# Ledger of designs, part 43: VH-VL binders against Counting factor-associated protein A (cfaA)

Target 1, 212 residues: Counting factor-associated protein A (cfaA), of Dictyostelium discoideum (Social amoeba) (q54z64)
Amino acid sequence: QFISIQKYDFSGNCKNSSDSASSFEASSESAAICMQNDLLSGIVTNEGVCLIFNEVPTTFIISTKGDYIVRSIYDINDNNCQGGIIENKAIEIDECFVECADDYHGSTYLFSTETSLNYPSNTFMEISYNGECDGQWKTSFNYLQYYIVNKCNVAHEIETHTFSVGCNSTSSWVSEYAGEVCTVEPTVTTSYPIVDNCGDLDNSNFIDYCNI
Key: E = the ipSAE of ESMFold2; O = the ipSAE of ESMFold2 at other seeds; V2 = 0.75 times the mean of E and O plus 0.25 times the DockQ between their complexes.

## First folded at step 21 (VH-VL; framework fv_libivirumab)

Design R2 (from Q50y with heavy chain Y102T; at its last look DockQ between E and O 0.73; V2 from the best seeds 0.64)
Fold by ESMFold2 at other seeds, look of step 21:
Structure R2 (fold): chain C 212 residues (1-212), chain A 124 residues (1-124), chain B 112 residues (1-112)
Amino acid sequence: as target 1 above (212 residues)
Amino acid sequence: QVQLVESGGGVVRPGRSLRLSCAASGFTFSNYAINWVRQAPGKGLEWVAYIWYDGSYKYYRDSVKGRFTISRDDSKNTLYLQMNSLRTEDTAVYYCAKGGYTWGSGRTWYFDYWGLGTTVTVSS
Amino acid sequence: DIVMTQSPLSLSVTPGEPASISCRSSQSLLHRNGYTYLDWYLQKPGHSPQLLIYLGSNRASGVPDRFSGSGSGTEYTLKISRVEAEDVGVYYCMQALQTPLTFGQGTKLEIK
């Protein structure tokens, strides 16, 4: 069974938050509210995989009965999530979470469980996996991260600006925009070839895939 | 508490070798990537190399590739830097620095703890 | 390699007044995950560096809230709202987006 984490566009008001800084705590909202907004990106992961969620090393497991997800939080820079759990949080399945960056900006997340591997079309994907660096990822992946292409995103917690992700069969890119919407010429576009990064450039086995 | 103690620096002629050590304590060494960062006299900081928490991946700046080898011994909580074919431009204080992580293809290397440094002087 | 350029290289500040240090990168440090891979370090006189800010705006443990980081595109700023005597030293920005990891030249902050 897989854990699916979907990030949706946020268009609400964060003034009801007790902390206007950064937070990964969820609100108590129905899934229908999240799904009224655009899906921007997501993660599909196996249980117990160490990954970064909202700047913090994290693992997710499905409860024994299958009715909620346990998020375990680890120390900063804990590369394998074995340094001891700092905090556990229970996450309601199919409940909309809101994370605020400031009074008017944030992100919403939906956690679900799935018996089969699902991910949208029109995505740029990064897949982390074990074993030989041969691209046979569906049976050996740890987690995958996908980004909906040509969708406007708000950059995380540094200043209000926007970006979009694009790709084709040979390249991916990130386009940045000066304003709060992605409607004008990008101010900068950074392009990357699609390559296998099997210990040559970073510390994980992964492949890039443009799913269009 | 967290401590990183470098040793093995000294004065050597160009073309010679040195091995630096970084003894770690106060944290579970085997959970963390460790880096070497150097600082030439009166100059700024320069990243040199890193080794992943399980030793599976290593990366070096181009100017030291093929001459320097980073390694770790988790049973001794110790990081090493073998420096061969030393050049005068390798003269610096060498720090070990704890930290680093990857997520997807992105990486973040923020060094939350640093050692006191050990001085390497390469001169004829 | 990503080149990091700091300005000013030296700054003299009256205690209690604000300070601002600029860092420019030769390419964007924004990753497709929405995070900006830019860190700030302080090296106090006679000491090793210490982390101040990571991922553009997050304060490291024990760093006072008078320090803040911001930026967009290729321009980044470290602000100190009220400079104190303990803040003297050399400030470095560092990009953590790709290897080789690269630092700015440093900005020396001193008290008038």
Scores: ipSAE 0.627, ipTM 0.810, lowest interface PAE 1.4, mean pLDDT 83
Fold by ESMFold2, look of step 21:
Structure R2 (fold): chain C 212 residues (1-212), chain A 124 residues (1-124), chain B 112 residues (1-112)
Amino acid sequence: as target 1 above (212 residues)
Amino acid sequence: QVQLVESGGGVVRPGRSLRLSCAASGFTFSNYAINWVRQAPGKGLEWVAYIWYDGSYKYYRDSVKGRFTISRDDSKNTLYLQMNSLRTEDTAVYYCAKGGYTWGSGRTWYFDYWGLGTTVTVSS
Amino acid sequence: DIVMTQSPLSLSVTPGEPASISCRSSQSLLHRNGYTYLDWYLQKPGHSPQLLIYLGSNRASGVPDRFSGSGSGTEYTLKISRVEAEDVGVYYCMQALQTPLTFGQGTKLEIK
């Protein structure tokens, strides 16, 4: 009933792809290949919910035969995914996909479907939900985004810029690092208070939650 | 072809009101957040306000809160800025700008299309 | 409010030479989703602004390859590898991480 999108640490070498086409070509392998790497973040969503995926407004719908997820891509500023679909892409369920940005950078994803809501522990979570602003999101959620705490991520735009996410009961933070790995002290840490954002920023109730 | 055309600017004395309009065409107006951005003579750009695609959220810079009201009429593809209690500091070219979207608990903005602007002059 | 500070405020460049414009923010613009919420705009003389770079380094449609954006932490840079006469105007950085949206003061680029 739910679509689960897991982002894993990238370990592929995009150099083996065509240079001009590598940013648009993905390789597909069994789920076991993705799961050899650390899980970094993920999304759990209902079908047809408008959300931002890889910088563009996107909806996901499970195919009629149930073995593919259809990713529909909308114009970059289309706030409700009601404009024309620019492109539909089929994504195989339970297969490991690598999408390359350049020869040394990409993203590794696993798409699956689940009958019950599942998400990992040790995460900072952002949850969008409908209904009363009372924090009871599980009965009415639209989607959730989670970030595994204390995992090293590569920032999208810079190959040597890395960051990690942390949280506690009152705040979340993003720590940035100058190098290719998060092994040195952060160069800057930006902290945010954890508050309920009832109807605040996207026509839905949403909350931030430190699940540790 | 996306087009945004502002109107309603003029010369007024302090304390007076003006209503700016921005007529949109070439895109489905009801799908997009729209903003007002202003530029005082010889000065830089200053964001003023935005309204969400469905009108549910309106945000203002502090210096105009309580004096300016942003609104939209999707049946006419038109954005408005009602400017009350105008001050000399409000003198500027006012642009409407298309853009803004949701990501999780936040929004991000980059304005992919701008109007030509309409000039507001507040002088005694 | 996030304060955006540009330098230099004015730049005179010989055609064919590179140019570099710096933008500094009062806090990091990197979001936990991995994107940096910094945009660059060009306002040519007598025109409204146009988007050059979004999300730190992405070129907008129709923007020449000689424009590039980079940066980390609180410091960001717009580079023009070879300045052309059509590049004259005022360049603005803008943070798009949170309201109120804020611009730098602008950098006027002129041909010398």
Scores: ipSAE 0.599, ipTM 0.803, lowest interface PAE 1.6, mean pLDDT 83
ESMFold2 (binder alone), look of step 21: mean pLDDT 91; pTM 0.944

Design R3 (from Q50y with heavy chain W109Y; at its last look DockQ between E and O 0.61; V2 from the best seeds 0.58)
Fold by ESMFold2 at other seeds, look of step 21:
Structure R3 (fold): chain C 212 residues (1-212), chain A 124 residues (1-124), chain B 112 residues (1-112)
Amino acid sequence: as target 1 above (212 residues)
Amino acid sequence: QVQLVESGGGVVRPGRSLRLSCAASGFTFSNYAINWVRQAPGKGLEWVAYIWYDGSYKYYRDSVKGRFTISRDDSKNTLYLQMNSLRTEDTAVYYCAKGGYYWGSGRTYYFDYWGLGTTVTVSS
Amino acid sequence: DIVMTQSPLSLSVTPGEPASISCRSSQSLLHRNGYTYLDWYLQKPGHSPQLLIYLGSNRASGVPDRFSGSGSGTEYTLKISRVEAEDVGVYYCMQALQTPLTFGQGTKLEIK
């Protein structure tokens, strides 16, 4: 089984969180809340793989009974997930949770499990896999991160700043916009070649893939 | 308490070699990328090289590539910089710097702890 | 290589007054994951550098809230809302988006 993490555009109102008068906190809602908004990006991973989620080293495993996902958080300085778990969080499968940054801003996620590898079309993907450096990743897949092309995202930590991701068979790019909404005219676009990066990390191969 | 202690600096003639060491303590050395950063007298900071936490990937600035070799011995919690064919422009204080975390392709975004530095002087 | 250019290179400030330091990059430091890979360091006289700001705007542990980072596109700013005597030193921006990692030239902050 695979663990799927989907990040959706935020549309909630964090003032109604259970403690909105003094602080913000995550909440769990039905999947329908997430799916009313645009899917922006996501992760598909095998269980127990060390990856960075929300800028902290993290592993995900499916509970013994299969009814929730355990997110294990490691020290930010523990980039190998072998230094001990700081915190475990239970994440309900197929429920939308909202993580608030302030009264009007946050992130929304949907965690699910899948018996086969699935990922959306119209994505730029970064894939980790093991084995020979030949681009054949589906049989030795560790995890992948995908970004829906041509969707407006809010930059983390800079709320007046938005961006979109694009790609074709030879390049990927990030287009940056000055306002809260991606307009037709980006202020800057940065382009990158699509490349393979063999054996760069943990003896794993990484490949960029434009899935259009 | 995180501690990084550099040693092996000195005064040498151009063309000679030095080996710098950085002894680490207070963190799990084998889980982290470590860097060398230098600062020429009266100048700013200049990144020199880093090595991945498992030693599988090493990267150097162009001006030292082929002359400097970064390595690590995790059993001794020690980072090394072998500096061959030294030039006067290599004169600097050399810092050992603990990198941030890695993400996917494996690069850091901050140096959260620095050593005291060791001085290398290359002069005729 | 991403070139980082700081201005001013030197700054004299009366205690209690604000200060701003500019950093310009030769390309955007925004990654497709939504994070901006720009850091700020302070090197106090006679000391090693220390991290102030990471990922564009996050204060490192123990850094007072009078320090703030901001920016967009290729322009980034470190602001000190009220300069204190302990803030003297050389400030560096650094990009951490790609190798080689590169620093700005440094900005020396002095008290008038």
Scores: ipSAE 0.594, ipTM 0.806, lowest interface PAE 1.6, mean pLDDT 83
Fold by ESMFold2, look of step 21:
Structure R3 (fold): chain C 212 residues (1-212), chain A 124 residues (1-124), chain B 112 residues (1-112)
Amino acid sequence: as target 1 above (212 residues)
Amino acid sequence: QVQLVESGGGVVRPGRSLRLSCAASGFTFSNYAINWVRQAPGKGLEWVAYIWYDGSYKYYRDSVKGRFTISRDDSKNTLYLQMNSLRTEDTAVYYCAKGGYYWGSGRTYYFDYWGLGTTVTVSS
Amino acid sequence: DIVMTQSPLSLSVTPGEPASISCRSSQSLLHRNGYTYLDWYLQKPGHSPQLLIYLGSNRASGVPDRFSGSGSGTEYTLKISRVEAEDVGVYYCMQALQTPLTFGQGTKLEIK
């Protein structure tokens, strides 16, 4: 099975709440709204893969009974997830929840499990994998991370600004906007070439893919 | 207790070679990316090179590319910098710095522990 | 290469007063994952550098609350709300968005 992690436009209320509760303790944060049209980005991963989630090395596994997902958190520089777990969090499957950064800012997530590989259209994708590059990354990927193109995102800062992601067959870009709302005129747009590192000598290949 | 100890510095003439070592202890060396950062006398910090935790990616600043080789020996918990064709502008204190992660762009974003440095002087 | 430009290059502060150090990048340090890849380091006299702030605004372990980082676009600021004697040294910003990793020139902070 695969673990699907979807990030949505922030819809909860972090005022007077703490980040000490898991998704299994209170429904007030789980009353957040995860509407498909509000989807911003996501991850599809195999169990036990070391990946970066919210900028820290993380593994996810499905509980033995299949009723929740365990997120194990490692030191930020533990690129292999072998330096010992510093924190475990239990995450309820198919329950929308908010993870708060402060009273006014958070991220809205939905974790699910899937029997087959699924990912949305109209995305820029980054696919990480180890193993032989056989031209069929779908059988050898570790995880993939996708970003819905042309959606407004709020940056992770105490000072708030917004951005959107775009791509075509040769490049991807990030457009930034002043303030908390994407306006029609970005202040800066940064472009990147589409990268295909399939065939690296080391077992750490990746692919950029504009899925439109 | 995390510790990084650089060695192998010295005084050499331009065109010669040196091999720097960084002995690591207090953490599982094979789980972490390691960097070389240098500081010329009275000057600021300058990143030199980076090696991924499993050695799969090596990155160098342009001014040393082709002359310097970063490597690691996980059985000895030791990072190396082979410096060939040394120039006077390579004169600096060289630090070993722990940290960073791989993204598709080869990026790293902070160094949480630094060694004490070893001095390389290139002069005629 | 991303050029990092620090200002001022030297700063004298009366103890207990605030200090502010600016860093400007030649391009945005915001990644599509929503994080800003800007770090701050302090190098005390005779010592190696130590991490103060990572990802724009996050305080490293053991760093006092009087240190804060902020910024947007290409402009970033390290603030010290009340300067203490132990804060003397050279402060560096660094971009960690792409190789080659690059530092600002440094800001030497002294006590008046």
Scores: ipSAE 0.553, ipTM 0.782, lowest interface PAE 1.9, mean pLDDT 82
ESMFold2 (binder alone), look of step 21: mean pLDDT 91; pTM 0.945

Design R4 (from Y4 with heavy chain S30D; at its last look DockQ between E and O 0.61; V2 from the best seeds 0.64)
Fold by ESMFold2, look of step 21:
Structure R4 (fold): chain C 212 residues (1-212), chain A 124 residues (1-124), chain B 112 residues (1-112)
Amino acid sequence: as target 1 above (212 residues)
Amino acid sequence: QVQLVESGGGVVRPGRSLRLSCAASGFTFDNYAINWVRQAPGKGLEWVAIIWYDGSNKYYRDSVKGRFTISRDDSKNTLYLQMNSLRTEDTAVYYCAKGGYYWGSGRTWYFDYWGLGTTVTVSS
Amino acid sequence: DIVMTQSPLSLSVTPGEPASISCRSSQSLLHRNGYTYLDWYLQKPGHSPQLLIYLGSNRASGVPDRFSGSGSGTEYTLKISRVEAEDVGVYYCMQALQTPLTFGQGTKLEIK
């Protein structure tokens, strides 16, 4: 069983929260809505895999009865998730929610569980997998991160600006735009080659994949 | 209390070797990536190398590739930098710095703790 | 390699007045995950470096709120709203987007 984490265009209202940072809210004034056309990116992971979520080391476990997902947060820079859990957060399955950075900025998420591996088309993907270093990731993956191509995203943690992701068989790119909307002309585009970074069988392998 | 203590610095002639150590305490050493960062006299900071928490992935700046080897011994909570074929340009204070590495993208996170440094002088 | 260029390389500030340090990168530090991989460090005289700002704008633990980071595109700024005597030292920006990790040349801040 897999955990699917989907990030959507921000919907909802962070002003109704008494906690303006890292708070979760769904309120009668403004409930989060996860519309498929608003999907920006996501993660599909196995339970207990150490990964970076919102720039902190994290594991996700489905609760014993299967009624929620436990997000366990580890010390910053703990890339093995074995240094002890700093915080646990319970997350409702199949319920849209907002995670606020401040009164005006947040992210909208939907956590779900799946019995088979699913991910959207038209994505650039980064995949962590075990086993032979041969690119056969679907049967042995740890987690994957995907980014919907040609969707407008709002950047985190510096002045508000926007970006989009693109890729083809040989490269990926990030295009940045001034202001709060992605215009037709990016201010800068940065390109990267498709990466196949392969380690030992004792550690995760990594591969980029343009799923167009 | 997180603590990083470098040792093994000294004065050596060009072409010689030196091994730096960084003793770690106050955290679970084998959960973290560790870096070497150096600072030549009167100059700025220069990243040297990183080793992943399990020792499997190592990255170096170009000027030290093939000459320096980063390693770790988790049973001793110790990071090492083996510096071979030393050059006068390698003269610097060497810091170990605790910081993460995001597997597969080459990204790292900020260095949250630094040692006090150990001085290496390569004199002609 | 991503080249980081700081300006000014030196500045002298009257206590209580603001200071601003610029950092320019040879390519954008924005990753497709939406985070900007730009950090700021302070090295006080006789000390090892200490983290001030990470991911563009986040203050490290124990850093006073008079320090702030901002930026867009390839230009980033560290601001000190009111310089104190304890702020003396050399400030470095660093990109953490890709190896080799690279620092700016440093900006020495002095009290006038």
Scores: ipSAE 0.694, ipTM 0.839, lowest interface PAE 1.1, mean pLDDT 84
Fold by ESMFold2 at other seeds, look of step 21:
Parts: C-alpha cells; structure tokens; sequence
Structure R4 (fold): chain C 212 residues (1-212), chain A 124 residues (1-124), chain B 112 residues (1-112)
C-alpha cells in the first residue's frame, strides 16, 4: 500500500493559530481548501522509506489499523533515518490540513493511502527505485515526487517571489516571477536536462520523467 | 562529539599519487554524505568531491575527474580520497566535511562539521 | 558551473556596528521544491570553516541571532546586526543546488 502526499496552494493563517478553531464553519471551509484545481505537487511513497519532507529526514508508516499515518522525524542531517526518531506525528487520512513553518509561512496538505501506484498527468517527476539501472522503475519504486507543470507556486520565505515548473521530453525548467502571482514573462528561467542518473559517476536508480 | 580527522597528506612530485583518509567519530557515519573540500595557500575554499551516505552517488569537480576517486568504508567509519596524477595546482589543505545530500538533482544541504585538514604539497 | 561572486572582498568594521556581505550567483538557486540552496560559512583565522547559515536563512547550531541571511533568485545577503571581535575572519557563500558545489571568493572581515 502506498502513501500519497498532496501539496496544495497555501490557504490559511499560521499567525495566532485561532484559524484552527473556527467553531461555526471550520469543517466545511477546511475541506474546500484542498480543491483539486489547487494541487501543486506531491509525493507517492512506500511505507518506511527514508525521504526528505519539508527539508527534514522523515519516514511514513500507515498505522496498524490503517486509520492514520505516522510521520517519524529524524535528525536534520540523518539521510538514512537510522539515527533515532526525534518526533512522531499522527496524520489524519483524507483530511485537509495546514502545517506551519512559522507565523507567516505554511503548507496545505492531504494525506491518503492507495493500493496501486497513481499520480496526476501533466507533471514533472523525480523517481527513486530499486532495480537494474535500465530505467524500469515501476516494479522497484521506492518513492516519487511530482510537480504539476505550469502551476504558480510561492517560494519559501518570500511571498512576493513566485515560480512555476515545466518540462518536455528532453528538459525541465523552473521559471521565476517578480511578485505574488506568476505572469506571462518570467524574470529568469533555469533549464535542466531530463536525467536518468544511471551509470554516470556511480549514480544509479533515480530518474526524471516528464508525464505530459 | 563529532570529530573528523584527516591524514595521508605529504610532499610529492607531480604525477605521483596520495591517498587521503578521514576518520570519523561521534556520529553514525553511514547516515551522512561526506565531502572533500580544499584550500590552496592564501586562496579560498574549493569543493572537490562528495559521496552519498550509501555510496550510491559520487560527484567530482571537473578538474579532478578521472584522477581522484572518493570512497567510504562504513565498517571503519573512514572516508578516502585516492589522488592520482597529482599536479602542482592540487597543492592545498584538504578538509573532509560532513553534510546531507538529496539525490535527484545534485542538491545538498550544507557542511555542518569540518575536520582540521591535511596538507598536500605537489612540487618538483 | 554556478559562479558565486561576493562583495565586498574585504571590510573593516567598528565593534558594535552592523555589517552586510552580498553574494550573487550566475543562475537561480531556487529549486522546484520552493527552497533556495545557499549556505554561508565563516573561517576564523587559523581555523577550519564553520557553517553559519543554510538554505538561505536558517542559522546553524550555536550561531547567534545577530547573524541573518536573506535573498532570492541570484542575490543573497548575510547581515551581522552588531559586529563583535569574535566575528573576524573570512566569510564564504556556497551554492548547494547542484554539483560541482561552488564557493564565493570570500569576504575578509576585520575590526577597525
């Protein structure tokens, strides 16, 4: 069974935490925050895989009864998730929530479980897999990260700086924009080749995939 | 306490080889990416190579590709730099530095602990 | 390769006064995950380098809050709100976005 983590356009207020307790309409308004049209990016992972989530080493495990997901947080530089758990967090399945980095910055997430590998179309993807270095990843998949192409994202720490992700069969790119919304003319675009990372300088089993 | 202790430096003529070692203690060695960074006399810092925590990814600066090999022996908590075909421009203090690495696009976090360095001098 | 350019290359500061060091990259250090991969290091005289700031603005363990990092895109700044005697040394920015990892040429900070 796979764990699906979807990141949506940030909606909420991390200041004062009073928005987490809007008693009269909180349930209905919280559900509307994770609208499919607001999806920006996501992760699909197997249980217990060490990965970087919000820039900290993390594992995710589905609870024994299947009713929640446990996020285990490790030392910031523990790239193998073997150095002992710093903190465990219980995450509700299929419930939209906000996670705050500070009073002014946060992210909106939806966690779910799935019995088969699923990911949206129109994405740039980075995939980790186990297997021969021949690009055949779906049977040996560890986790993948995807980014919806041509969606406007707010850069971390600065709300007035935005970016979008694009790709084609040979390259991917990040386009940056001045201001809070992405315009038609980016200030800079940085391009990268689509990389299988197999066999070069001892790289293996990570690939880029433009799913459009 | 985290410690990184480099050794294996010395004075050699161009074309010769040296093997640098970095002995690690005070942390679980196989959880971390480790780097070599060098500093020529009176000059700034220059990254040389990185090896990922499980040895699956190795990256080098262009000027040392094909001549230097980074490796690790997790059973000995030791990082190595095999330096072949040494040139005078390789003269530097060599540091090992501990830092995280997220594979996929080559990005890394930072070097949170550094050794004291070992000196390599390549002169005729 | 991403070229990192620091300014100024040296500065002399009266104790208690602020200091600002800039770093410019030849391309954006913003990753598609929304984070900026820029670190700052201090090398005190006769010592190994030490991490000050990572991911643009995060202070490393034991670094006083008078040090702060900011910036986006290709322009980054390290600020010291009140310079103290122990702050002398050479400051380096480094891009952590892609290999080869590259440093700026360094900024020497001295006390007047």
Amino acid sequence: as target 1 above (212 residues)
Amino acid sequence: QVQLVESGGGVVRPGRSLRLSCAASGFTFDNYAINWVRQAPGKGLEWVAIIWYDGSNKYYRDSVKGRFTISRDDSKNTLYLQMNSLRTEDTAVYYCAKGGYYWGSGRTWYFDYWGLGTTVTVSS
Amino acid sequence: DIVMTQSPLSLSVTPGEPASISCRSSQSLLHRNGYTYLDWYLQKPGHSPQLLIYLGSNRASGVPDRFSGSGSGTEYTLKISRVEAEDVGVYYCMQALQTPLTFGQGTKLEIK
Scores: ipSAE 0.617, ipTM 0.800, lowest interface PAE 1.5, mean pLDDT 82
ESMFold2 (binder alone), look of step 21: mean pLDDT 91; pTM 0.943

